# VHH binders against Elongation factor Ts, mitochondrial (tsfm): the designs that were tried, part 30

Target 1, 309 residues: Elongation factor Ts, mitochondrial (tsfm), of Dictyostelium discoideum (Social amoeba) (q54lv3)
Amino acid sequence: PTELVVQLRKKTQSPVQECKKALQASNNDMDGAIKWLLEKGKATAEKLKSRVSAEGIISVLVDSGSGKAVILEMNSETDFVSRGDIFRNLARDISKATLSNPISGGKLAENGILELDPTQVENIYPIKINITNEDGVAEEMTIKDSIVRIVSKLRENIVIRRASFIQPLNNNNNNSKSYISSYAHDSTSEKKDVGRLGSIVQFEYQGDCNNMNSLKEFANQLAIHIVSNSPSVVTVNDIPSSVLEECKNNNKNPESLYDDMVLYEQSYMYSPDHSVKQYLEILSEKLGIKNLSVKTFRRYAIGETAERV
Below, E stands for the ipSAE of ESMFold2; O stands for the ipSAE of OpenDDE; V2 stands for 0.75 times the mean of E and O plus 0.25 times the DockQ between their complexes.

## First folded at step 17 (VHH; framework vhh_7w1s_2)

Design zc4 (from zb5 with M99F; at its last look DockQ between E and O 0.72; V2 from the best seeds 0.00; counts 0 for: pae E 2.5 > 2)
Fold by OpenDDE, look of step 17:
Structure zc4 (fold): chain B 309 residues (1-309), chain A 120 residues (1-120)
Amino acid sequence: as target 1 above (309 residues)
Amino acid sequence: QLQLVESGGGLVQAGGSMRLSCAASGTFSEYAMGWHRQAPGKQRELVARIFSGSTDYDDSVKGRFTISRDNTKNTVYLQMNSLKVEDTAVYYCAAGEYFGYDSGWEYDYWGQGTQVTVSS
């Protein structure tokens, strides 16, 4: 019986007591026990849906093969859980799986970003994910089931809140090249792929870059800049009309918002004497490329979501 | 069955440091681990806990104590710095399951405890 418990736990990563109950309920049948745990987990997840999940992490990932990138927010009830490896690793695995599989649904923006809002994140639930246990053994399951499993384990309401995806540029359309960088900030980790803050940013340029390492360095720095300085849009022209109208209605000069919300207008944190826009021009010339620009970016921060579960 | 054995306790002067160790007889990587202490005439209280790399501390020891674990050695540690007389207690290592942050966890296994005495 003890050996069965160990095996079941190793396979499902469920709490020991739950494994014992599962085996008891299934007359020590492993498959039955696994099913029992899953069903119980579903019930638990349903029960916990009403709990506020205001904590969590941002996961960012750029796939070097496809050039796709994802920024994803996963939430928990407590920071204790979100600081844990179990929670964070799942977020990483989900991010990876979503880049390796086609995504259905979502809102495709003109700039090519695919957005999954809280009502659309369920579209990724059927995607298969590989969960690796402590022994390095991988088990395949749906993202949905993986979430149920972790909810059962950690006994908190855990949800995927939102996700955004950036696609590489189609070079057949123009001679433009793209590069995507990502950054997540966490005070407790040297890893830059998960944290309470995160960003992904896509660059576009023409020509042959004479120093790709310099471009990559800049790209990473700008991702950090975006996290730190919290721009909302790339250029002044991207400011929503609603914001401009609000300014008008309140007799406020829209230019007063530029330093805060417009990336191109912000002082570049690694070269404060230059705006981001100015620095892009300088760097473009230095690297022998043309029209180096930020095509798009996404920044996520825990606690900034309007909709809370 | 997991056996826990504490070590590293003893006498230390106030302001000093001490490191406690808790060695487990078997693999405990999936267990939540905690240090508790019980002073004479007082109830046993949580000092620190660790699960999945996440840590939590009693307010009285925050900034002074650090809990860590080495799963390769099946050992949990409690680094105690800036010790105070009021830290004097029997310190217990425990292993259990996490039932949520608010609910805490249930401990299935306990050590025998190790005496920590902080003198003025």
Scores: ipSAE 0.723, ipTM 0.893, lowest interface PAE 0.7, mean pLDDT 92
Fold by ESMFold2, look of step 17:
Structure zc4 (fold): chain B 309 residues (1-309), chain A 120 residues (1-120)
Amino acid sequence: as target 1 above (309 residues)
Amino acid sequence: QLQLVESGGGLVQAGGSMRLSCAASGTFSEYAMGWHRQAPGKQRELVARIFSGSTDYDDSVKGRFTISRDNTKNTVYLQMNSLKVEDTAVYYCAAGEYFGYDSGWEYDYWGQGTQVTVSS
């Protein structure tokens, strides 16, 4: 009947024609119709999975209470889809889900950040997605199933390309304090949580900061600096020996890498007369803290590596 | 069935602006929406379209027209700036299922149209 179609539409945000088919297939059982729509979406997603998805967005999220952060790249086939609310909200929900769930089996990088297997992210449960704006209904499902449903709606292959996760500091001495900042740039939005470029940055320091607002402002500005200047390591000592060896084998001075790779050696965007290292030292003294430093960071940009041709 | 009603048309001088509205009789957040126009003696053509907050425009109106959607009011808008005499047409609001960006957008529901006349 017509009322059941309306109820199913509200619960699922599915087109009227699909809701009618689902109810017919399930003898007007609402739970059966919902399952029918999910299975239909799985078939659609399977048909689309081989398509190249090179457009997308970067999502960043910091949970100050738990000391966790995530940076996530999610791809679509077209920038039309990646600019859309459905796609962007899914990326936000996935980022939130990764912060709220225990994650194991990721590969720990030397700088202490976890590089997440997309399979782990896709299997995290629960995730809540606002399925219909009319009554605000949310349905818990895995990230994998949520992608399947959104693929069936957007008719494009959607993939999580990569994700990196900052965990709470596990230092040997509780004298250290931590702060995490993030930034994502989108020329079409005032929000700083999704965009085509993004970064997350973890700081550590000792002592009591005399002006936390100044520290937070600097932390946000450094996240922007990282997006703009594309460093890959924090200090000169963090340059992998294999990179130094390749530089030598190509008859190049290792110092030629510093401006391109090393965060601490870059001219600080917001105080260009200082390197980032110099500015951290100046700011530590000004804030009354010790050893203000960058523990780790990650930067993502859409298109910086090709994903399946 | 979804019903669409356009409003906001009328007479405007070249170089002027106006805003068209399209009210829907029910929830339209699941639909792809578009504005089309038909000038005298010509076929109906796409002007602008929107799905999931993302937009496309015909080259003849790009930079001058803006489509937007307010799901709380079940309304889609067309802001038309820097109007030209060649923009004179009946403007139709349309809605349909989204079948993918590169597939043709098939519109199942159409409004009755609103006249826009641009004089010099």
Scores: ipSAE 0.400, ipTM 0.761, lowest interface PAE 2.5, mean pLDDT 83
ESMFold2 (binder alone), look of step 17: mean pLDDT 81; pTM 0.824

Design zc5 (from zb5 with T27I A32V; at its last fold request DockQ between E and O 0.36; V2 from the best seeds 0.61)
Fold by OpenDDE, fold request of step 22:
Structure zc5 (fold): chain B 309 residues (1-309), chain A 120 residues (1-120)
Amino acid sequence: as target 1 above (309 residues)
Amino acid sequence: QLQLVESGGGLVQAGGSMRLSCAASGIFSEYVMGWHRQAPGKQRELVARIFSGSTDYDDSVKGRFTISRDNTKNTVYLQMNSLKVEDTAVYYCAAGEYMGYDSGWEYDYWGQGTQVTVSS
């Protein structure tokens, strides 16, 4: 009956016509219908798997309580889908779920960031996620199933492409404090947590900060700076040996790359008379803290290759 | 079954603004909503559509018209700015199920239309 269709739609967020078909196929059994929809979705996802998903969004999220952060790329076939709330909200929910659960697999970088490349993102698929419908009712499912559902609904190949996770500071360093900021650039997003460009950045310092709001403001500004100026490393010492070797082989002065590649060497966009390094020193003194530094950062952009720092 | 009723049309001078509303008789949160228009002697054409917060516009109205929706009120809106004489038409509200971006757009429900006249 019509009532069952409404209930099934609300529960699964599937199209009305699909719900009708599901109920018909299941003799109006709700559980059977749900299963039918899921199986159909899986079939659809498999069918669409070969389609190119070159559009998408970057999702960033910081959990201040745990001292963790995530930057995640999710892709679609069309910009229309990636601009939509269904797609973006799922990305947000996935980001949240991955911060709340242990991540298996991936590569731990030297700077402590856990990275999932396109071959490793499947490691998060079993993680449970809560999907809330329009009535505020939450349903628990795997990330994989949630993706299958939206693929079925939106009729596009949708994938998680990559993700990076900043980890909390080691407890053995009792004198160091950490702060993480994030930014996503999107003209249509008010929350600044989803967009075509995004960054997460972790700071470290010692001592008691006399103005945390100032530190937070700077941290946010630097996250924006990173998105805008696209550094690849924090300091000159972090430049990969391969890059230096290439410079040598081509008789190129490595210093010519500093302004573009090295965060500390870049002119700070909110104080152009200072490099980021110089500004960190100034701010450290102003805030009464010591050794304010950028420990690590990640920047993602739709259509760009993953950068490792 | 969804009933759609347009309002907000009338006479406006060129360069002026007008806001159209379309009220639905029931929940339409899962539907694609669209505004269409038909000028005298011309075929009905898409003006704007919205689904899941994503919007598309006809090139002739880009930058001037904005489609939006309020699901709590079961209403879709068309804000029309910088109106031109050529915008004169009967404007129709429509609703349809989303079937995929590339699969075509079909509308199952239509309003009766509201007249918009732009004078020089």
Scores: ipSAE 0.845, ipTM 0.940, lowest interface PAE 0.5, mean pLDDT 93
Fold by ESMFold2, fold request of step 22:
Formats: structure tokens, C-alpha cells, sequence
Structure zc5 (fold): chain B 309 residues (1-309), chain A 120 residues (1-120)
């Protein structure tokens, strides 16, 4: 009864309701209830450990004014937390802080996108977050400190798994124009900035586009295509040499890689009679522009990385 | 200090629908909010809970019940569809501090309850 619950709480520091359950399951035997709580706590710790890499969200953010974009994977231990507003708003705030502050490093990939080290992202200052929900007073801190503060509230390990950054266009392309689109897939939300799948894609073209709404619609649709069709590279020439070597070592035709890996060779989801490359050419002519092309893209999916930290 | 007042209970035919409301006096935006129920001769059990926009349901009500929360109105709702006779119970609104998903769910504040009776 009440006395046993109080004693069990003091011995174990367990929540009252769990102490009640433990005593009920153990017929009010104190030693049995302690064992019940211990075994549940051990199972809970293993569950938390095993779920960190499986749960989380992808955050995407485009700053069209500066020609920058970021895609970020942030992981939680449970889908309950990753579905929650506190967790998702932190991911949005991290993405915003990443775009609003100087990027001092990162590894340049062959497609021109910067792969950011999670520690590099964590060191960015400032991020503005509302640590208290009582008022709208935002506090400035490093991204690392913001994660620590939110972990204290959500009681789960939260990590930045990876991030990729699209840079502004090079000054040497004075006549080139850029457009960046993004998509994050969330089955329950019309807001497309966080989800379990996401992409960012940068376009280049020359000339004056005669219908920007059509270009924007296509750009958004291609971001969705990338999420759905999982390309890894833009053109055949972008296939890594190591991948081609492995294909040859297995006596496979290199063209077998095209539908799986090469964006330009995929059937375009919104016009399946055309490859993505063919559709870009059609749209370029229709819009009165030249050389409409995909400069770079990145796709993230929760669960596609096997490593657990 | 948080005070919870339920409304919306009553008699409903099996297969019917009903919405329960729980009005909170005080700031509740940071609390776990939940609906629990207690049928005659049975223990109180979780029906649904919500924290930070994320929801959980007991298996017996998944797909039929929906919990929602309007922080502007300080109100939690339980929309109950496709009601069954076994849903008959006193339904309680509850609030408590979030202590982590697997570290137990503790509710410090409870309403007086509202009776839901489902007839065939």
C-alpha cells in the first residue's frame, strides 16, 4: 500500500507509478519489487541504447537570398521524442544557426557540397532557443550547449549525425543564376522542412526565366523525386571510381548502376516518359533559359547510416 | 498549481462518437497530458497521452481515439469514435512532469472524472 510505495521510492528513486506497478507485480514483496524495477531499468537502458541510430529527423532549410542550404540529420532514442515539437524545433533552430553563421570548414565532395563534421556544427555560435516555455525570451548559446539543455528536458541522448551544406555560387560565374529547393517527407504534416526523409538540390541556369513559378514547381518536384528515387550522383561521370571498380570486379555492366545511382538517367517521377536529363532540357527551352542543370544535391534518410555512436 | 475539469461524458450507442474535453486552470504547456479510464471493478488504465505534440495510445483504442491539445485554450480533447461497450468507464484527465519516455509516467494532477457509458 502507501507505506510500501514510499519505501520503494526512497530505496530506488523510481517514479511513484512504477513503484506501484512493481509492488502489484510482486504481490507487495519489497525484494521482488526492487528486482522488477532493476530488470525493467536494465531493459530500458538497452532499449535506449539500441534505438539512438534508428530514430530522428531530417531538417532541411534553404536561404534563397544568400543561395545557401543545409540538410541535417539529428537522432533521438525514441520516435516519441522525434515526433515532438521540442525536438523538431531544435533541429530547425540548428539548421537556421548553421545557415546564419560563417562556415569555416567541412570536406568538399566532388559534387561541390560541403560535408560538415558534427563537432564543427556543434561549435557554431549563436543559436537562439527558448529554454523556458514560459515566455518568448530566447537565449543565445553554442549549438552544443543547446543540445545539452534540450537533452536535460527530453531525457534522451540527442546527437547530430551528419550535415551537408550547399555554398553560394562562385563569383566567377557572373551570368549564372541559382535556385535551391528542398523537401522533407512527413506523412502527417504539410510543412516540408522536417521528416524522416529529406533532400536539398541546387540548380544553375543562364538567361532570364520567363516563368519563375514553373521553375519553382519543378524544383520542388525534383526534390521529391530525389527523396523517392534515392540517386547518389548527378551524372554518369560523377560515379565514384571505387564503385565502378567493384561493378567490374563482379562482372556487371556499369549501366546497371544508372537507375539506382544517377539522377539524370532516372525516369522522372512527374513525367515518366522522360529521363530527368531530358526533362531539364525540355523545361529549359520552355522557360527561355539556357543550360538548366542540377549542380548538386544531397539526400538523407533516417536509418540509412549503419554506424552507432 | 494546476486544476483540471473534464466535460463531455454521457450515454452513447455502440458505434457512436463522443468528444471529451479537459480544461486546465493554469499553465500546462510543459506537462504531459493524458486520459485514463477506470471501469467498474477494474484498475485505472492509460487511454492516451500527449507531450510536445507527440501522442501515445493504449492498443485497445488505437485507430478509434484521438488525443489533441490546444495550448491557446489550455484544453486537452479526447475524440472517441467507433465506441464499444468495453469503453464504458469513468474517464480522467491527468497532468504531470515529463520524466523521459521509459522512466515512468507520473501524473500529479487529476480531474474528477466524467462517466462514459456505451450501450448496444
Amino acid sequence: as target 1 above (309 residues)
Amino acid sequence: QLQLVESGGGLVQAGGSMRLSCAASGIFSEYVMGWHRQAPGKQRELVARIFSGSTDYDDSVKGRFTISRDNTKNTVYLQMNSLKVEDTAVYYCAAGEYMGYDSGWEYDYWGQGTQVTVSS
Scores: ipSAE 0.556, ipTM 0.851, lowest interface PAE 1.9, mean pLDDT 83
ESMFold2, look of step 17: ipSAE 0.525; ipTM 0.825
ESMFold2 (binder alone), look of step 17: mean pLDDT 82; pTM 0.829
OpenDDE, look of step 17: ipSAE 0.814; ipTM 0.929
ESMFold2, fold request of step 22: ipSAE 0.530, 0.513; ipTM 0.843, 0.839
ESMFold2 (binder alone), fold request of step 22: mean pLDDT 81, 81, 81; pTM 0.824, 0.824, 0.827
OpenDDE, fold request of step 22: ipSAE 0.842, 0.843; ipTM 0.941, 0.941

Design zc6 (from zb5 with D102S E106Y; at its last look DockQ between E and O 0.03; V2 from the best seeds 0.00; counts 0 for: pae E 17.8 > 2, grease 24.6 > 24.2, placed apart)
Fold by OpenDDE, look of step 17:
Structure zc6 (fold): chain B 309 residues (1-309), chain A 120 residues (1-120)
Amino acid sequence: as target 1 above (309 residues)
Amino acid sequence: QLQLVESGGGLVQAGGSMRLSCAASGTFSEYAMGWHRQAPGKQRELVARIFSGSTDYDDSVKGRFTISRDNTKNTVYLQMNSLKVEDTAVYYCAAGEYMGYSSGWYYDYWGQGTQVTVSS
């Protein structure tokens, strides 16, 4: 009956045709149908795993309370799917869940960033996530199951490709304060938390800020700057040795790379007469704080991943 | 069973605008909605599609037509601007699902269509 299909669809968010098949296979038993859909979904996900997922979105999220932030890339086969709310909302939900739960594994960088590469993203799969349906009813499941569900629904290979996490500052350095900003660029959305490009940036400073709104504004602007100008490192000293060696081998002046690669050396897009470094100094003075600096940042862009599934 | 009823068609001069509506008898929030058209002697073709906030358009109507939906009203719309004589066709509303990249889209429900005539 059509009513059972509607109920099953509402509960599982599965395609109508799949719901019909599930009910048929289960003799209209709801629990059986749900199980059938789950198993079929897993099979589908496995089958589609080999398909190239070159499209997708970047999700960014900052939890100001905990001082944690995440930037996450989720991929699909088509841009049509990645532009959809179902896909994007899942990415948001995953980002939220990962900030609210401890993460196992990954590579911890010296700057405190935890990196999950394509081989490590599975470490977040066991984390519980709340998926809310159209009626506002929340269902708890693992991130893994949520991905399987959406793969079944959208019938594309969908993967979490990578994620990076900024951790709170170690309380042992009681003298430093931290602020994190994020930005995602999307031409079709007013929300700035999901897009094809995204960044998270962590600031560090000392003292009491006389105007936090100004700091926040700058922080957001710099996040936008990072997305727009695509720096690779914060300072000249952060340039990888391999890059410098390559320059040497090719008789190329490393300074020629500074404007492109080094955030501090770039002209600040909101004050082009100043480098980012210079502007940080000016702003530090203006706000009555000391040593305002960029501690770290991450920038993601769809299509820039080395590994494609 | 979802019933679809189109409205808003008629005669319009070239360069004019027209808005089509498609009302569904039941909830269609989970369906992809599409507008198709069929001109005399031609095959039915996709004009526009909307699902989960994402839209797709035929190249011939890009920039001129806009598909939108209101799930609270169970209605999908097609705003047609800068109409051309070649836009003359019977326009059909359809509800369907995405079946994958290789399989494309499947439409379970169709309206009876509404005539759109663009005069020179």
Scores: ipSAE 0.708, ipTM 0.890, lowest interface PAE 0.7, mean pLDDT 92
Fold by ESMFold2, look of step 17:
Structure zc6 (fold): chain B 309 residues (1-309), chain A 120 residues (1-120)
Amino acid sequence: as target 1 above (309 residues)
Amino acid sequence: QLQLVESGGGLVQAGGSMRLSCAASGTFSEYAMGWHRQAPGKQRELVARIFSGSTDYDDSVKGRFTISRDNTKNTVYLQMNSLKVEDTAVYYCAAGEYMGYSSGWYYDYWGQGTQVTVSS
């Protein structure tokens, strides 16, 4: 019937003719028709899987209350899809779902960031999606199924390429406080939560900050600095042994790497007369806190090929 | 949002001149503007870029090509002189941001491209 087709199309965002087929195949049972359309969506997504996805966005999300953050890369085949609201909102919703669920696995990186397997992210339940803003009722599903649904609508392959996750590593850090900032560069939107470049940064300090707005402003500015200056480690002591061995094998001075890869040694873009390390010390004193430091960070860029340095 | 449309391409004899235009759907004064080209079977390459009054050119076109912009017309131009057969390519207009020396240039907006063919 006409009313059932309208309701099914509204709920599933499927073409009218496919909704008619689904209802016919399901003897006008709405739940059966929804299942029919989901199974067809999976078959379509499987056919599209072999296409190479070369475009995408970076999504960043911080939950200050829980001390968690995520940075995620999701790829599409064209930049028209990656610029679209449907694709971008899916990436935001995936990031929200990732932060809302326990993360017990993944590969721990040296800087304390957890590198997540894309299949681990895909299996997270629930994510709520709203492909259009018709009536505003979001449907719950796995992240994998949400991707299948969006692939069926957009007719482009969509993959999660990588994700990195910050969460508290222990439940008792005596007198240390933490703050996390993020930045995604997007010249097409005032929101700074998705873009082609992004970073997340975790700070630690002791004592009571006398001006949290100044600390937050600096934290946001350092996230921008990281996007712009592409460091790969926080301190010189964090330089991987393999990189130092390469310098030795090429008779190269390791200090030549500092401005390119070591965050603390870089000239701070918002106060260029100071290194990032020097500015952290100045800011600690100004704010009445001790040992303001960067604990860890991660930077993603669309189009990069491998880990830098 | 911002849309870029190239025009002015076509056939030209070697040694000739051609001017490409790129019309933007809105104000672009805050963007870096660039012309890129891609010949069949080759990688896309930067030809010319203009940002904050500074211009950059690929070595292969220096002295022959000039990029300019007119913010009142929302248009970027590429004047191409002394054209060579090697200049044959699809030319793309792009708008984007400079993200520092380590991150380089990122172009969010691209035109559809215009074919330039230089015959001998």
Scores: ipSAE 0.000, ipTM 0.165, lowest interface PAE 17.8, mean pLDDT 79
ESMFold2 (binder alone), look of step 17: mean pLDDT 82; pTM 0.832

## First folded at step 18 (VHH; framework vhh_7w1s_2)

Design zd1 (from zc5 with D102S; at its last look DockQ between E and O 0.47; V2 from the best seeds 0.57)
Fold by ESMFold2, look of step 18:
Structure zd1 (fold): chain B 309 residues (1-309), chain A 120 residues (1-120)
Amino acid sequence: as target 1 above (309 residues)
Amino acid sequence: QLQLVESGGGLVQAGGSMRLSCAASGIFSEYVMGWHRQAPGKQRELVARIFSGSTDYDDSVKGRFTISRDNTKNTVYLQMNSLKVEDTAVYYCAAGEYMGYSSGWEYDYWGQGTQVTVSS
């Protein structure tokens, strides 16, 4: 009857025609119909896996209490889906689950950042998603299963392309303090947590900051600067030797790379008469702290590749 | 069974503004919602559509019209600014299941329409 279709539609958020098919296939058994729809959704997601997903968003999230942060790229086939709340909320939920749960793998960098493989992210449990908009309780599942569920609803292949995870500093001998800022740019939304461009930045300093609001403001501004100016490395010494060799083999001055690649050498967008390095020194003095520095950063942009970064 | 009721139409001077409302009976938060219009002697055409906060517009209204929805009030709106005589039509609210961006857009439920007349 019509009531079973309505109940199944509400419980599963599946199209009415699919609910009718599921009930027919299951002789109007509700549990059987739910199982039928689940298997149909898995089959649909499997078929869509081959489709190219070049649109998407960047999600950034900082947990100041634990000193952790994540930046994540998730792709869809169209920008219509990537601008939508269902897709963007999934990305937020994935970032939250990634921050909240242990992860066992990836490439650990010495500066405390971890480059995550998409399969590591997919295996995280739990993620909480609300698949009903009415009075439904959020369901817990693996990130992989949450993607399958949302793919079946949005009818586009959805992939996690990459993620980076900042861990707290190992504070042993110098009693260093850390602060992390993030920024995501999205001209269609006022929120700063998802967008087509994003960055996370980890700062380190010693001493007692005399004005934390000023430090936080600068940290947020530098995250914006990184999005806008696309540096690849923090200092000149961080330039890969292969890049320096290529520059020299082409008879180019290595200093031609600095404004393009080196954060510390860039003109600071909020005080253009100073380099970022110079401004860090000025701000350290003003705040009464020592050695304010950028330990690490990551910048993601939709559509970039390794050769363009 | 979803029922849609439009309101807010009427007469307006060219260059003016008007807001249409579409009240839905039932839960519509999971539907794609759209506004279509039909001028006398013309085919019905898409004006704007919204799903999950993402919007599309016909090129003739882009920048002038804004579709929005309030799921707590079960209502979809069409804010029309800088109205032109060419915008004169019966405006219909529509709803349907989202079947994917590339799979075509089918609307299973339609309102009765509201007349918008733009005079110069």
Scores: ipSAE 0.556, ipTM 0.843, lowest interface PAE 1.7, mean pLDDT 85
Fold by OpenDDE, look of step 18:
Structure zd1 (fold): chain B 309 residues (1-309), chain A 120 residues (1-120)
Amino acid sequence: as target 1 above (309 residues)
Amino acid sequence: QLQLVESGGGLVQAGGSMRLSCAASGIFSEYVMGWHRQAPGKQRELVARIFSGSTDYDDSVKGRFTISRDNTKNTVYLQMNSLKVEDTAVYYCAAGEYMGYSSGWEYDYWGQGTQVTVSS
């Protein structure tokens, strides 16, 4: 019996006591016990569903091979949980899995970003994910099941709140090249793939870049800039009409919003004497490329969706 | 089952430092480890906890105390700096699992405690 408990624990990463209960309930049948744990976990998840998950992490990942990128928010009740490796690693694994598999559903924005809102994130739940146990053995399960397992383990309401995906550029357009960068701010780690704040940004340019390292450095810096300065749109032309109307109705000059809202109009964090737009032009020339531009970006921050259960 | 044994307590002057250790009899990598303290006439309170690389502290000790663990030694530590008279208490090591509880983290195993006295 003890050996079975150990095995079950290693396989499911469940607490010893739960493993014992599972085995007891299943007459020491391993598969039955695993099922028992899963069902118990589901029940727990359902029970905790009403709890507010206002903490969490942002996970960002770029797949340079496919040209895809993801920014994902996973939430917990406490920062104690969200700062833990178990929680963060799961978020990373989920991000990876979502880039490796087709995503169903969601809303495709005009800028090419696929958005999964809180009602749509369930569309990724069936995606298979590999979870490595303590022995280094990978177990395949659905994202849904992985979340249920972690909920059972950590005893908090844990949810994927939202996700956004940057799609690769269609090669048929004008010999344009794309580069995507990402950044997540974490005060406790040097790894910049998870944090309370995150961004992904896609660049487009034409021609042969004479220094890709410089471009990459800039791209990373701009991702940081986006996290720090919280733009909402890329250019002035991208400002929603509703915002402009609101300005009009309130006799507010829309230009007053540019520094806060428009990426291109913001002072570049790493060159404050230049706007982001100006710096793009400078860099374009320096690198021997044409029309270096930000195609799209997404920024997430924990707390911005806290009102969403 | 885990047996927990605290050590490192004693008398220290205010402003001083002290390091507590808690040795576990078994593997505790999957447990939330915590330090609690109970002052005379007061309720036992959580001081610090650690799990999966995450740490949490009571506001009263934040910035002064540091909890850490060494899984290879099955030991949890509490580094206490800038000690105050108010920190005088019996300090307990605890281990807990999340499973089986309706809310929050509870601890299933406790040490016997070690006295920490901070003199003015």
Scores: ipSAE 0.647, ipTM 0.854, lowest interface PAE 0.8, mean pLDDT 91
ESMFold2 (binder alone), look of step 18: mean pLDDT 81; pTM 0.827

